VH-VL binders against Large ribosomal subunit protein uL10m (mRpL10). Designs and how they scored, part 208

Target 1, 224 residues: Large ribosomal subunit protein uL10m (mRpL10), of Drosophila melanogaster (Fruit fly) (q9vpl3)
Amino acid sequence: RGKINIQRPKAPHYERARVVAVTQPKYPELPKAKSCFKTRAERTQQQQENPYNEIIAREVRNWLDHSRLVAFFHLSSITADDIFRVRVQLHKQNLHLKSYGSKIIEQAVKNTRYEAIVPLFHSNHCIVFSPDPEKTAALLRIVRRVPQMVLLGGIVEETMLSRNQLVAYAQMPGLHAVQAQLVQTLSQAPGHLIQQLQAHQNSFVQVLDVHAKNQMNEETPKST
Short names: E, the ipSAE of ESMFold2; O, the ipSAE of OpenDDE; V2, 0.75 times the mean of E and O plus 0.25 times the DockQ between their complexes.

## First folded at step 13 (VH-VL)

Design gk8 (from gk1 with light chain Y96W; framework fv_anetumab; at its last look DockQ between E and O 0.47; V2 from the best seeds 0.57)
Fold by OpenDDE, look of step 13:
Structure gk8 (fold): chain C 224 residues (1-224), chain A 119 residues (1-119), chain B 111 residues (1-111)
Amino acid sequence: as target 1 above (224 residues)
Amino acid sequence: QVELVQSGAEVKKPGESLKISCKGSGYSFTDYWIGWVRQAPGKGLEWMGIIYPGDSDTRYSPSFQGQVTISADKSISTAYLQWSSLKASDTAMYYCARSFLYWGEFDYWGQGTLVTVSS
Amino acid sequence: DIALTQPASVSGSPGQSITISCTGTSSDIGGYDYVSWYQQHPGKAPKLMIYDVSNRPSGVSNRFSGSKSGNTASLTISGLQAEDEADYYCSSYTSWSDPFVFGGGTKLTVL
């Protein structure tokens, strides 16, 4: 009595197979929800000008207009938890981390002085806003520890800076320190000028004295 | 120069309250976290908690939650560690330390405060 | 309690290179590059020697270096000197609720 291999049932007789094939209920294919198979192109096209996008665009503009420090970052694969941690830390430094879609940013900056930033937003990006440009050093210090955040550039005091320029800016002494140095330098300038002027005068006087002494020596008749 | 100066050694009895201090200088006190670390005699370092003086955000280690209170007075650049009721097991050296990041390193440390609780 | 594992003691002769290991898990050392090393002399406060696995603070000798592989971080001290005799602690980030975990410490003896 051949062991009925339940794992590999013998193919039914050809006639039975035909009957089974014909009698198999054709279940209507569940309409594939068109929404689940939207091509990337369709997904991108349906971003209809959602009134909501306008509101968000306005928000972005407001941030740009009220921020003295803006930094743009590329985001690589980062978890929501990691972003949250970074956000909290940045917030404590009065740095505000935001993420917006490229289209929203484009809409927000269209016909504005910020239009030049649009090419920076080709992939996943985030923006850090701050009213305090002195926090640039703090920002860089924080994000250096976040390898998923790549600095692309920024805006400081309405000036667009490259990545390298932003790094250089962060290394500069604070405005007050620079001002103090400038004042110190300016205050020393007159002193140096006076010293130089006096040096020339003193040298001239010395030359005159030598000349006078030489003349006096020539006028002393050798009393033979 | 950045410096953290802690209050002096304390000798207490079980059941007594205690508040020790850590004063920061040479930096913006409100821009850095202050952590507290315990070291029992002959033992290792134990993180107790941390505070951000800028907004008084305070976090505790699960082991120390409810056992101590961490606070700060930003007006005088001082952080505090407080017990309502000391135990003999609280005998240890306590360090305050500065960190720029919540998950960061402690770059500057206080000299430590020795707390002795003996009956 | 999540604890990082360190050897209790390590010894070396002057001029030698020694390595102290710190072993954690995938949720701490293996998950993040936020490993720090502290040196503590007897009766003194800890001093930061390495942060973010391999970075040295200003004023720390270049004899100290850090690395990480998998769930294990390592502190290497080259050209061992008598002054290096101390306790060494590793630390790592683990979670938002418990951001700091320390190792048990390693006593380094210079023979």
Scores: ipSAE 0.478, ipTM 0.751, lowest interface PAE 1.4, mean pLDDT 86
Fold by ESMFold2, look of step 13:
Structure gk8 (fold): chain C 224 residues (1-224), chain A 119 residues (1-119), chain B 111 residues (1-111)
Amino acid sequence: as target 1 above (224 residues)
Amino acid sequence: QVELVQSGAEVKKPGESLKISCKGSGYSFTDYWIGWVRQAPGKGLEWMGIIYPGDSDTRYSPSFQGQVTISADKSISTAYLQWSSLKASDTAMYYCARSFLYWGEFDYWGQGTLVTVSS
Amino acid sequence: DIALTQPASVSGSPGQSITISCTGTSSDIGGYDYVSWYQQHPGKAPKLMIYDVSNRPSGVSNRFSGSKSGNTASLTISGLQAEDEADYYCSSYTSWSDPFVFGGGTKLTVL
């Protein structure tokens, strides 16, 4: 019977509110008054106050328009404190955790190519937006340590990806991976160095071929 | 190839100031938390605080709030632990360690900095 | 402050399996699966042996394993070797304001 002690200010809630306030004033997100996941009551209030639905729908469109990475998750039961710490960690990687009612999502993507995402929001959910598609690996590294967030799929560079495709995208070798392999080979004999540079050059070509092949496969009709 | 290299041992008198350092290399320094952990002689590990060098987000254990300052200079990949006025009870080994997640594990540790504070 | 409870010492003979316990509360070990174990040899920094209750980092021997039940986590070392003689610390997440709590440590002696 937690209702007996309704008047109890806990320090964790204060600290969480401070972190959210600090993250709110960043230049791209300064107009946003609220960045936290909304409670059940807040979602109900927002739905009952229909005049504000279009304002929130415009926020969703703005996120979709400015995000080259969008990831969709099923959200299991999670405490407010736990979702807060996840939001803080994601924000440090320019990953923005949001949740919206299904009616607002429907309104936001109406008459757009993103209408196919609406069924994902019939259950408890959250969305991660980012302008940085290279942050996909960081996103997945964070959320695999958060069992309450179950990846459903995403959008990368305007292309809808399934869960498996998004995971595969995140595992693609990058320039940093190639650079790390080159540094490792510099400690070898001179003849080995020349051969390792040629092997890394061939590996780089293979990465480009995989990327081109993934781009071709991602253009198949998966939105129907 | 990840490495955390700490500054050398210090011998100080009570009331003196001190700043010790922890330099990270072989990884993206600004993408990991750096925590500070104290170990008094013959005692266990105590968490003191943590910093995210990417944005200087800094948090302290309630036991150490107001007693030390944690900072970082991301341009030289270095985190710091600082006292304005040392006490004899500050005699301990001090470790820096990195964590990817605020709630995660310390996967790499510095070698430690022994601080001795005696009259 | 709130420390996880470990036995002060354990001992075993070469080749045996030994288990080190780490008991906390529903606010840390019982509430989260973010238990870590660290090995510390005399005069050396701690080394991560187990994270997320049961995961081994790359380069850690498969003789080390972890588990938990309720509020108690356990580190098991099978095929005990002389080089396993060290202090072992558990750690857990507990709260946003004080995220890291350590156990008091267990000295493992290999007889």
Scores: ipSAE 0.735, ipTM 0.873, lowest interface PAE 1.0, mean pLDDT 80
ESMFold2 (binder alone), look of step 13: mean pLDDT 92; pTM 0.939

Design gk9 (from gk1 with heavy chain I50F; framework fv_anetumab; at its last look DockQ between E and O 0.17; V2 from the best seeds 0.00; counts 0 for: pae E 9.2 > 2, placed apart)
Fold by ESMFold2, look of step 13:
Structure gk9 (fold): chain C 224 residues (1-224), chain A 119 residues (1-119), chain B 111 residues (1-111)
Amino acid sequence: as target 1 above (224 residues)
Amino acid sequence: QVELVQSGAEVKKPGESLKISCKGSGYSFTDYWIGWVRQAPGKGLEWMGFIYPGDSDTRYSPSFQGQVTISADKSISTAYLQWSSLKASDTAMYYCARSFLYWGEFDYWGQGTLVTVSS
Amino acid sequence: DIALTQPASVSGSPGQSITISCTGTSSDIGGYDYVSWYQQHPGKAPKLMIYDVSNRPSGVSNRFSGSKSGNTASLTISGLQAEDEADYYCSSYTSYSDPFVFGGGTKLTVL
């Protein structure tokens, strides 16, 4: 059940190709260049069947506890090559791209102040962690060119922020005291933040759909 | 203010070596790719390569792979373009530019370094 | 080696709108939204005018706009002024191993 290269070299001639096809075992053809992230259903099932679920939940908890910046994204379908390139660019900025099943997230944040984030993970998602809140601008710069990653909001210095609050935070001066004060004053009750993130998620999906339709219209010759 | 300052004009003979520099200031030098762009006299712009000074990751245009060396010294916020043996066809203006990503958004440019190679 | 195709020159009168085209393939302009436009006055370094097809950097006049359709990107300059006389280059992402290509350039003459 090992995997064999699905890319076959050209056969020299028809008779050889026919003999090779008949005598070679058929293996599942896996989608090439698809995202290395599993589907949400596959991820959730794998996590539920994994005897190490609490170990993985501890990893999530450790990331949350030691990251001064956490950003949540909705993730649309993306190729494995594209997400790998994004991961590399993020890593160069000390930004760590992760994805976990919703059950694992729920287990990790149970009885913590972050319990309100669980609804964000019922759809396809990814999370970016960093010890450096000053890297928020770099994060947004990199993700701007990745339409498959839609910012939902985040956590900065232990305070939950909406998408717009996180963007505003990224544009402020780098003084730690000023940033901490601003984050705390912009903080909202967990329920209000979740409602804003949910509405923002839906709004951004709608905007992306409109922009995709507008781009298809741009391919049409001037008809007016 | 973001600024890229390049070394001065060079007049060289074929076969000589050369290293020109590009010093960045006013921003976090290690967080942005630096690209090198050639412009032969009276000709258009030609991309040569990128470097990420934070880890020295380099990418070369296929046309320039093995022809030049791109490097950086992050301790002095300086990128370099280097030839081991110049040719007359290397006569051109050379720009360094900061890129948002190595996919080519050059938002700040150096003033250019004119390199003249003649017998 | 491979360049995006631009007209060698375009011209217009002050106050007119003009458009500069940049034609590539489905592997660059058609496949990605990473088109940029640069303005270069004689003896000067290029200046970024448009990125991501249609976005203007801070400090660039709204007289400059960008778009694309299929494999062709366009830079439109409205209200043409004498200072707009320059060379204009488009650029695009192509691949991870060879990520960047310029167009051949277009000389804009303001009559």
Scores: ipSAE 0.007, ipTM 0.507, lowest interface PAE 9.2, mean pLDDT 76
Fold by OpenDDE, look of step 13:
Structure gk9 (fold): chain C 224 residues (1-224), chain A 119 residues (1-119), chain B 111 residues (1-111)
Amino acid sequence: as target 1 above (224 residues)
Amino acid sequence: QVELVQSGAEVKKPGESLKISCKGSGYSFTDYWIGWVRQAPGKGLEWMGFIYPGDSDTRYSPSFQGQVTISADKSISTAYLQWSSLKASDTAMYYCARSFLYWGEFDYWGQGTLVTVSS
Amino acid sequence: DIALTQPASVSGSPGQSITISCTGTSSDIGGYDYVSWYQQHPGKAPKLMIYDVSNRPSGVSNRFSGSKSGNTASLTISGLQAEDEADYYCSSYTSYSDPFVFGGGTKLTVL
């Protein structure tokens, strides 16, 4: 009694197979949702014509114009949860993490002083905005622990900085500290000048005193 | 230099309220999380919760949720841990510690506050 | 309660290398590279020894190193010294709602 292989049913007799093949209901192909098969070109074109893009571009411009610190990052494979985690922490430091499409960025910065940033946006990117340039160190400290975020460069006080320059900037003492140091240095300069001027005068007076003393000693008659 | 200084040892009875403090110095108090860690006698470290003094965002361990209140006064760079009603099981050393990241490490610790709850 | 698992005790002789393991789950150690190690001497506050799996804070001896494989983090102490006798705790990030969990601690004895 041949074990009926339920997993590999014997092919039906050729006549039966023919009948089955002819009688198989031809189900109309489910209309492929046009939306699922949009070509890259179609997707890109649709993004260009969306009035919503103008609104977003305006938003980007607003962020750029009101930020004293802007940092650009490449995003590697990162989960939404990870991004959220970083966003929360950045927000605590008044750092605002945003992500925009390259096309939107291009539109936003077209004919502006920020046009030079467009080449930085070739893949998945995010931008961090802050009104406080002193938060650069905090930003770098946070993102160093996020390997998926690669620093590309930034804008600090309207100056575009490379990655290395931004890192160097973060290591500098705060502007106020530098200003304070400068003021201290400047305040000490007159004192040093006065000391140097006085030193020469004092030296001169000492030489004169020695000369006077020597003359007095020569004029003292040896009272034999 | 960064320092966390905690309030002194406390001896209390069951049912009493208690508030202990942790004062930070040598850094921007509002830019770091302050966490509280419990250590019962001869036991391990237990994270209780932490607070971000900058905006008073507070998170608790599920085990301590509703059992304690964590607060901070940024004007005096001080974080607090308080109980409304102490239990004998609250007898422990309590540490405050600083963390820059809420997923990060505690880099500086207070000296600890011993709380003894006995009848 | 999410707890990281550590051996209760480890021992070694001076000059030896010892390793302390910390085992979690895919939701903590296995999911993130945010593992820290703390040293605690009797009657003292914990001290941070390793953060982010393998980084040493300033002032921590290079004898201490950290690593991770899968759901297990490891603290290695090379050239064991008498001063290394202490309790060691691992910690890890777990989730947004419950960001910190500690291990049960390991008592290191220098023989």
Scores: ipSAE 0.835, ipTM 0.927, lowest interface PAE 0.7, mean pLDDT 88
ESMFold2 (binder alone), look of step 13: mean pLDDT 92; pTM 0.944

Design gm1 (from gc99 with light chain N55K; framework fv_anetumab; at its last look DockQ between E and O 0.02; V2 from the best seeds 0.00; counts 0 for: pae E 8.5 > 2, placed apart)
Fold by OpenDDE, look of step 13:
Parts: C-alpha cells; sequence; structure tokens
Structure gm1 (fold): chain C 224 residues (1-224), chain A 119 residues (1-119), chain B 111 residues (1-111)
C-alpha cells in the first residue's frame, strides 16, 4: 500500500469530488460594510434625512433668533481641554459657544434671513451666541487669546458684519454710552444758546454801564 | 494718524545685549497687538512674534522662541524687542507692525531698525 | 511647515496687467485663511496693499486687487506703473500652527 503522500494528496474519485463540491458550505460573503464605500454624496444625503439633524437645526435657529450678538469662528485643531477653558471663560460673560456641522447650519438657515452665513461654514466652525450686543468687546478679548479660533464675522442687532466691522463695532462706545453722550450734548445746547443770547445782552449792558459812568464823571463838577 | 516709530540703527558685537523699541501713536495702544518682523539682508520677511500690550501676553514663532524677548510698556505706548546675546546671524532689519490679532493683517508698520552685528 | 510659495520674479510693461500668485499647502490656505499682500520698495518698510483676500485699505490704488481660489491667492496689478516696481509678499495666518507666515516674495520689474 503506497505511502500516502500527505504533501500531494491524490485527487478524490470523481464521484466523491462531486459530492464534496455540492456539500461544501456556501459561506455568505461577508457583507462589505456599505458604510465604508458610501460616496460623499451618499453620506451627505443620509445626513439630511436624519430626524436628529432637524432637531439640532431647530435649536440653531432658536439660538439665532434669540441672540443679539452672534459671532462666527473658524476652529482649527484644538484640544478638548482648551476648548473647555474657552467655553468657561465665555460662559462667565453669558456668551455661549456652540459647534454645529455645516449641513446642520445650512438646514437651519435655509429660507431665512440668515442664509448669507452659509458660505462661512466650509470647515470646522464654532458659533458664539449672546443676548447682549454690549458683550462684543468682551467676546473678542477672550477669543483673541485663542490662536485656534479665527474670527470670520458676526451678526449684531440683526445686522451682518464682516470681521473688520465687528472689530470696529467692539471699539465703539456702547449704545448707552452714545445715548448718554447725546443727551449730554443736547442738554448743553440750551445752555450754550442762553449764553450766546446773554452774551450780547451782557455786552450791551456793559457798554451802557461804561457810558453811564463816563457821563457821571463828566457831570461831577471839579470842585476847585 | 496711526504711526509706529522705531529706535535708530544699532551696531553691535557678537555677545552683546540689545533692546530696540517701537512706539505707537494715533490709536489706543492697548487695543491692538504689536508684531515683530525680521528681514535679513536681501531676504524675505519673517514673522517673529507678537505681543498684547494690555497685559504683555506674548507669542513667538518657533524659529524665534527663546532667541528673543518681546515686551511692552503700555504706559508709554512702546513695544520692545531684545536679545541677551547677539549673533552675527541676527544682522537684519527689524520691523514692528500693528496687528489686531493673529489672523488680522499687519496694517501699520514702523520704519524699521537696522541691527548690524559684526566682529 | 506651512509655506507660501510665490514666483521669484514677474515683469510687465507699463499699462499692462500682471498677476502674482501665492500658493499654500493644501492645509494652510484653506477657505478660512485670510491672505494679505504687502508691497515693499527698496529701503522702505512693507505696506499693506490687500487684506482678507480681496479688501483694500484706505489709500491703496484701485489698480491693486486680490483674489483667492482654493489654495492659491492672487494679487493683480492693473495699469502697471513704474512706481509699482517693488517686492511683493503674501502672508497668511496658519491657525493650525498658530503663527503668521510670509511668502518668499516676488520681485516685480516694470520694463
Amino acid sequence: as target 1 above (224 residues)
Amino acid sequence: QVELVQSGAEVKKPGESLKISCKGSGYSFTEYWIGWVRQAPGKGLEWMGIIDPSDSYTRYSPSFQGQVTISADKSISTAYLQWSSLKASDTAMYYCARQWDYSFPLDYWGQGTLVTVSS
Amino acid sequence: DIALTQPASVSGSPGQSITISCTGTSSDVGSHNYVSWYQQHPGKAPKLMIYDNSKRPSGVSNRFSGSKSGNTASLTISGLQAEDEADYYCSSYDSSSTWVVFGGGTKLTVL
């Protein structure tokens, strides 16, 4: 009986080979994780149909509608710890730092007055919301110290501002200060008018007094 | 009008210390930052670092970290650039410039300070 | 390291329009990196000519214009004049590296 060559096993008899071929378990092809092969377009479409995105979009809209100050930032690679620190600092000033995906923002602002902000959201971004436009200076002071945050622009009192305009706005005296100055200026106006009106009268009186004094001096007989 | 005026040209020897100045006027000095830029002879511009004069917060380019010190005196609206020990390779024109923050342009420049380090 | 690449030199005749390019690495000149352009005459300090990609400071001639597309910023000088002969530098802030970068500079010669 010839040594069974374990290295080159003899092909099984034709009938056995047929049975083996038919009885071989068909293992289902491991489903190619469809998720790994989704095109960018497919991924984008799936994100749009997520009910969760609608909820978040609504939240974003709510923030926009109730904020008098909104600032948009590009956010580069930043550590979680660093962003947390910034968030805390902002929160102390009643400034709320939020981050949303570009698609969510697009959905949130679609067919609204805020639609113009969509081009600002091409990469990682964060938004700061505040109910107080007077906090613009405070906001900018804080974020300037965060190198990973780049100011893109903002909305103040329903007006969209460029980054430069926002900086300029922050440098202006507050509305109340301006109003106070206006009131002061207006309150001083009557005083100046009165002074100007009185100045002519006073001048006239002075001239008359001088004239009267001169006449009195002329009428005083030199008592020899 | 916004103006930055820098100290005059310096001629030094290797190993000597140097402090040059940049005085700002025509704006609120503490509202803007001051950046320093080096330009070696016949070479391009190199950003060195920046300072917030309000509290002397400073940041340096990696190439200049530890090589120079940037400081400011807000009481006299002046920023400084200093070396503890000059090298021949420090020979260059140095400019200060106003910059609101890192991402904003250098909108106003000083006239430059020429530093010559030679044996 | 973030690098902005400029041509070493460009030339043009008076009255012509010339363009200087500034190309960053794909990571550096993103849509949110603002590019500035500076003009430097020999022996003078640099002057800001364009900021935020396309904005002109007050006092800068309207002959100077800036644009940005992708990772390339461009400075265009129309109606070239002899006084435009200078070195031009582009600059950008790299938010990832957290420092300002200058291009290598472009020498503009007016023929």
Scores: ipSAE 0.842, ipTM 0.922, lowest interface PAE 0.6, mean pLDDT 87
Fold by ESMFold2, look of step 13:
Structure gm1 (fold): chain C 224 residues (1-224), chain A 119 residues (1-119), chain B 111 residues (1-111)
Amino acid sequence: as target 1 above (224 residues)
Amino acid sequence: QVELVQSGAEVKKPGESLKISCKGSGYSFTEYWIGWVRQAPGKGLEWMGIIDPSDSYTRYSPSFQGQVTISADKSISTAYLQWSSLKASDTAMYYCARQWDYSFPLDYWGQGTLVTVSS
Amino acid sequence: DIALTQPASVSGSPGQSITISCTGTSSDVGSHNYVSWYQQHPGKAPKLMIYDNSKRPSGVSNRFSGSKSGNTASLTISGLQAEDEADYYCSSYDSSSTWVVFGGGTKLTVL
């Protein structure tokens, strides 16, 4: 039962409500966390669960389970106004920018295929969720002009992709069904490509060309 | 076909108000933003600001903040540029153009609206 | 606050190649910025010629090419023709101030 409010709200007052929604977002982006993790870690010696963390972890799990596109970013220092601008741009493309604490992410992915992502969240980060994997190109177009967001990788159709694989996926035109087949092909060993090349030659030629392009990019990465 | 059609030329006196329009067609009007560009006679291009028609979110160049009002009516796919009190220095050609947002190029341009402010 | 610097004019003979420069700073013509170029004939609206530093929209001649190195973008017109005589503007997004910035414009004269 979500109410859509098209009125643009006033800028949030001071630090207590930094970045806030243009249209009723599910949760506001948290400000730069100032909590003392050592203090909370020192209290949790007996594995006591925090009920608030369970609620948020359940929502993260729900996002992960129902999003066909998930992208992970390292987030450099950025102002609340800049984050608000980016969130608005992404939201218009059905791309949902979120940030969560590392303990909440760990709890959310417990006993799932995605437990390997937990180390990504020990630094300042953000996550973009979407039900629409075809929006990967729009996502990358928007963030290429946001140097504070550094793409780490993502999940498309429940398959984990590296940064270069996600970029390759975004460059492929086509229908949703073709995009799903291409993601599976990118994840498979070369021997399995023979059958797919014979069945869908145009799509597989595109996959091989994109794969070669990404391998050349990975051979010459330079820090900036 | 993507088209941006602007209202006709205007001749005004200093102190008068004015509202010019830009109607978009051939695309989903609320999926893209509309930017406004000023060109004084014999001068270069100046970006004035932009609006997202879906929720009327606006952003202005500092040179034009508080000098003009950008608005839109998404029900008729139309964006507006408005002055409450024209100055002789407002004499210029005004273009609307489509952008994905403020960080993307102006890919389709209206034909321009010439505004002349003199007595 | 920061305007992109273009030469006021350039000229060339038919058939030659010419290059128009557009210089800014790391906040508007840096490694993370994307430059566009616009052509404007007298009395006409500007037309997008190059976007994303080097890409051409559909319908733009392959004689037009763009590049960027450091804080300088370049528009190159090969095989110069009389109809190329126009004003040319570069543009970028200024990441420090979050608005669109144009260069001052370059008048191209075909001799």
Scores: ipSAE 0.009, ipTM 0.522, lowest interface PAE 8.5, mean pLDDT 76
ESMFold2 (binder alone), look of step 13: mean pLDDT 91; pTM 0.936

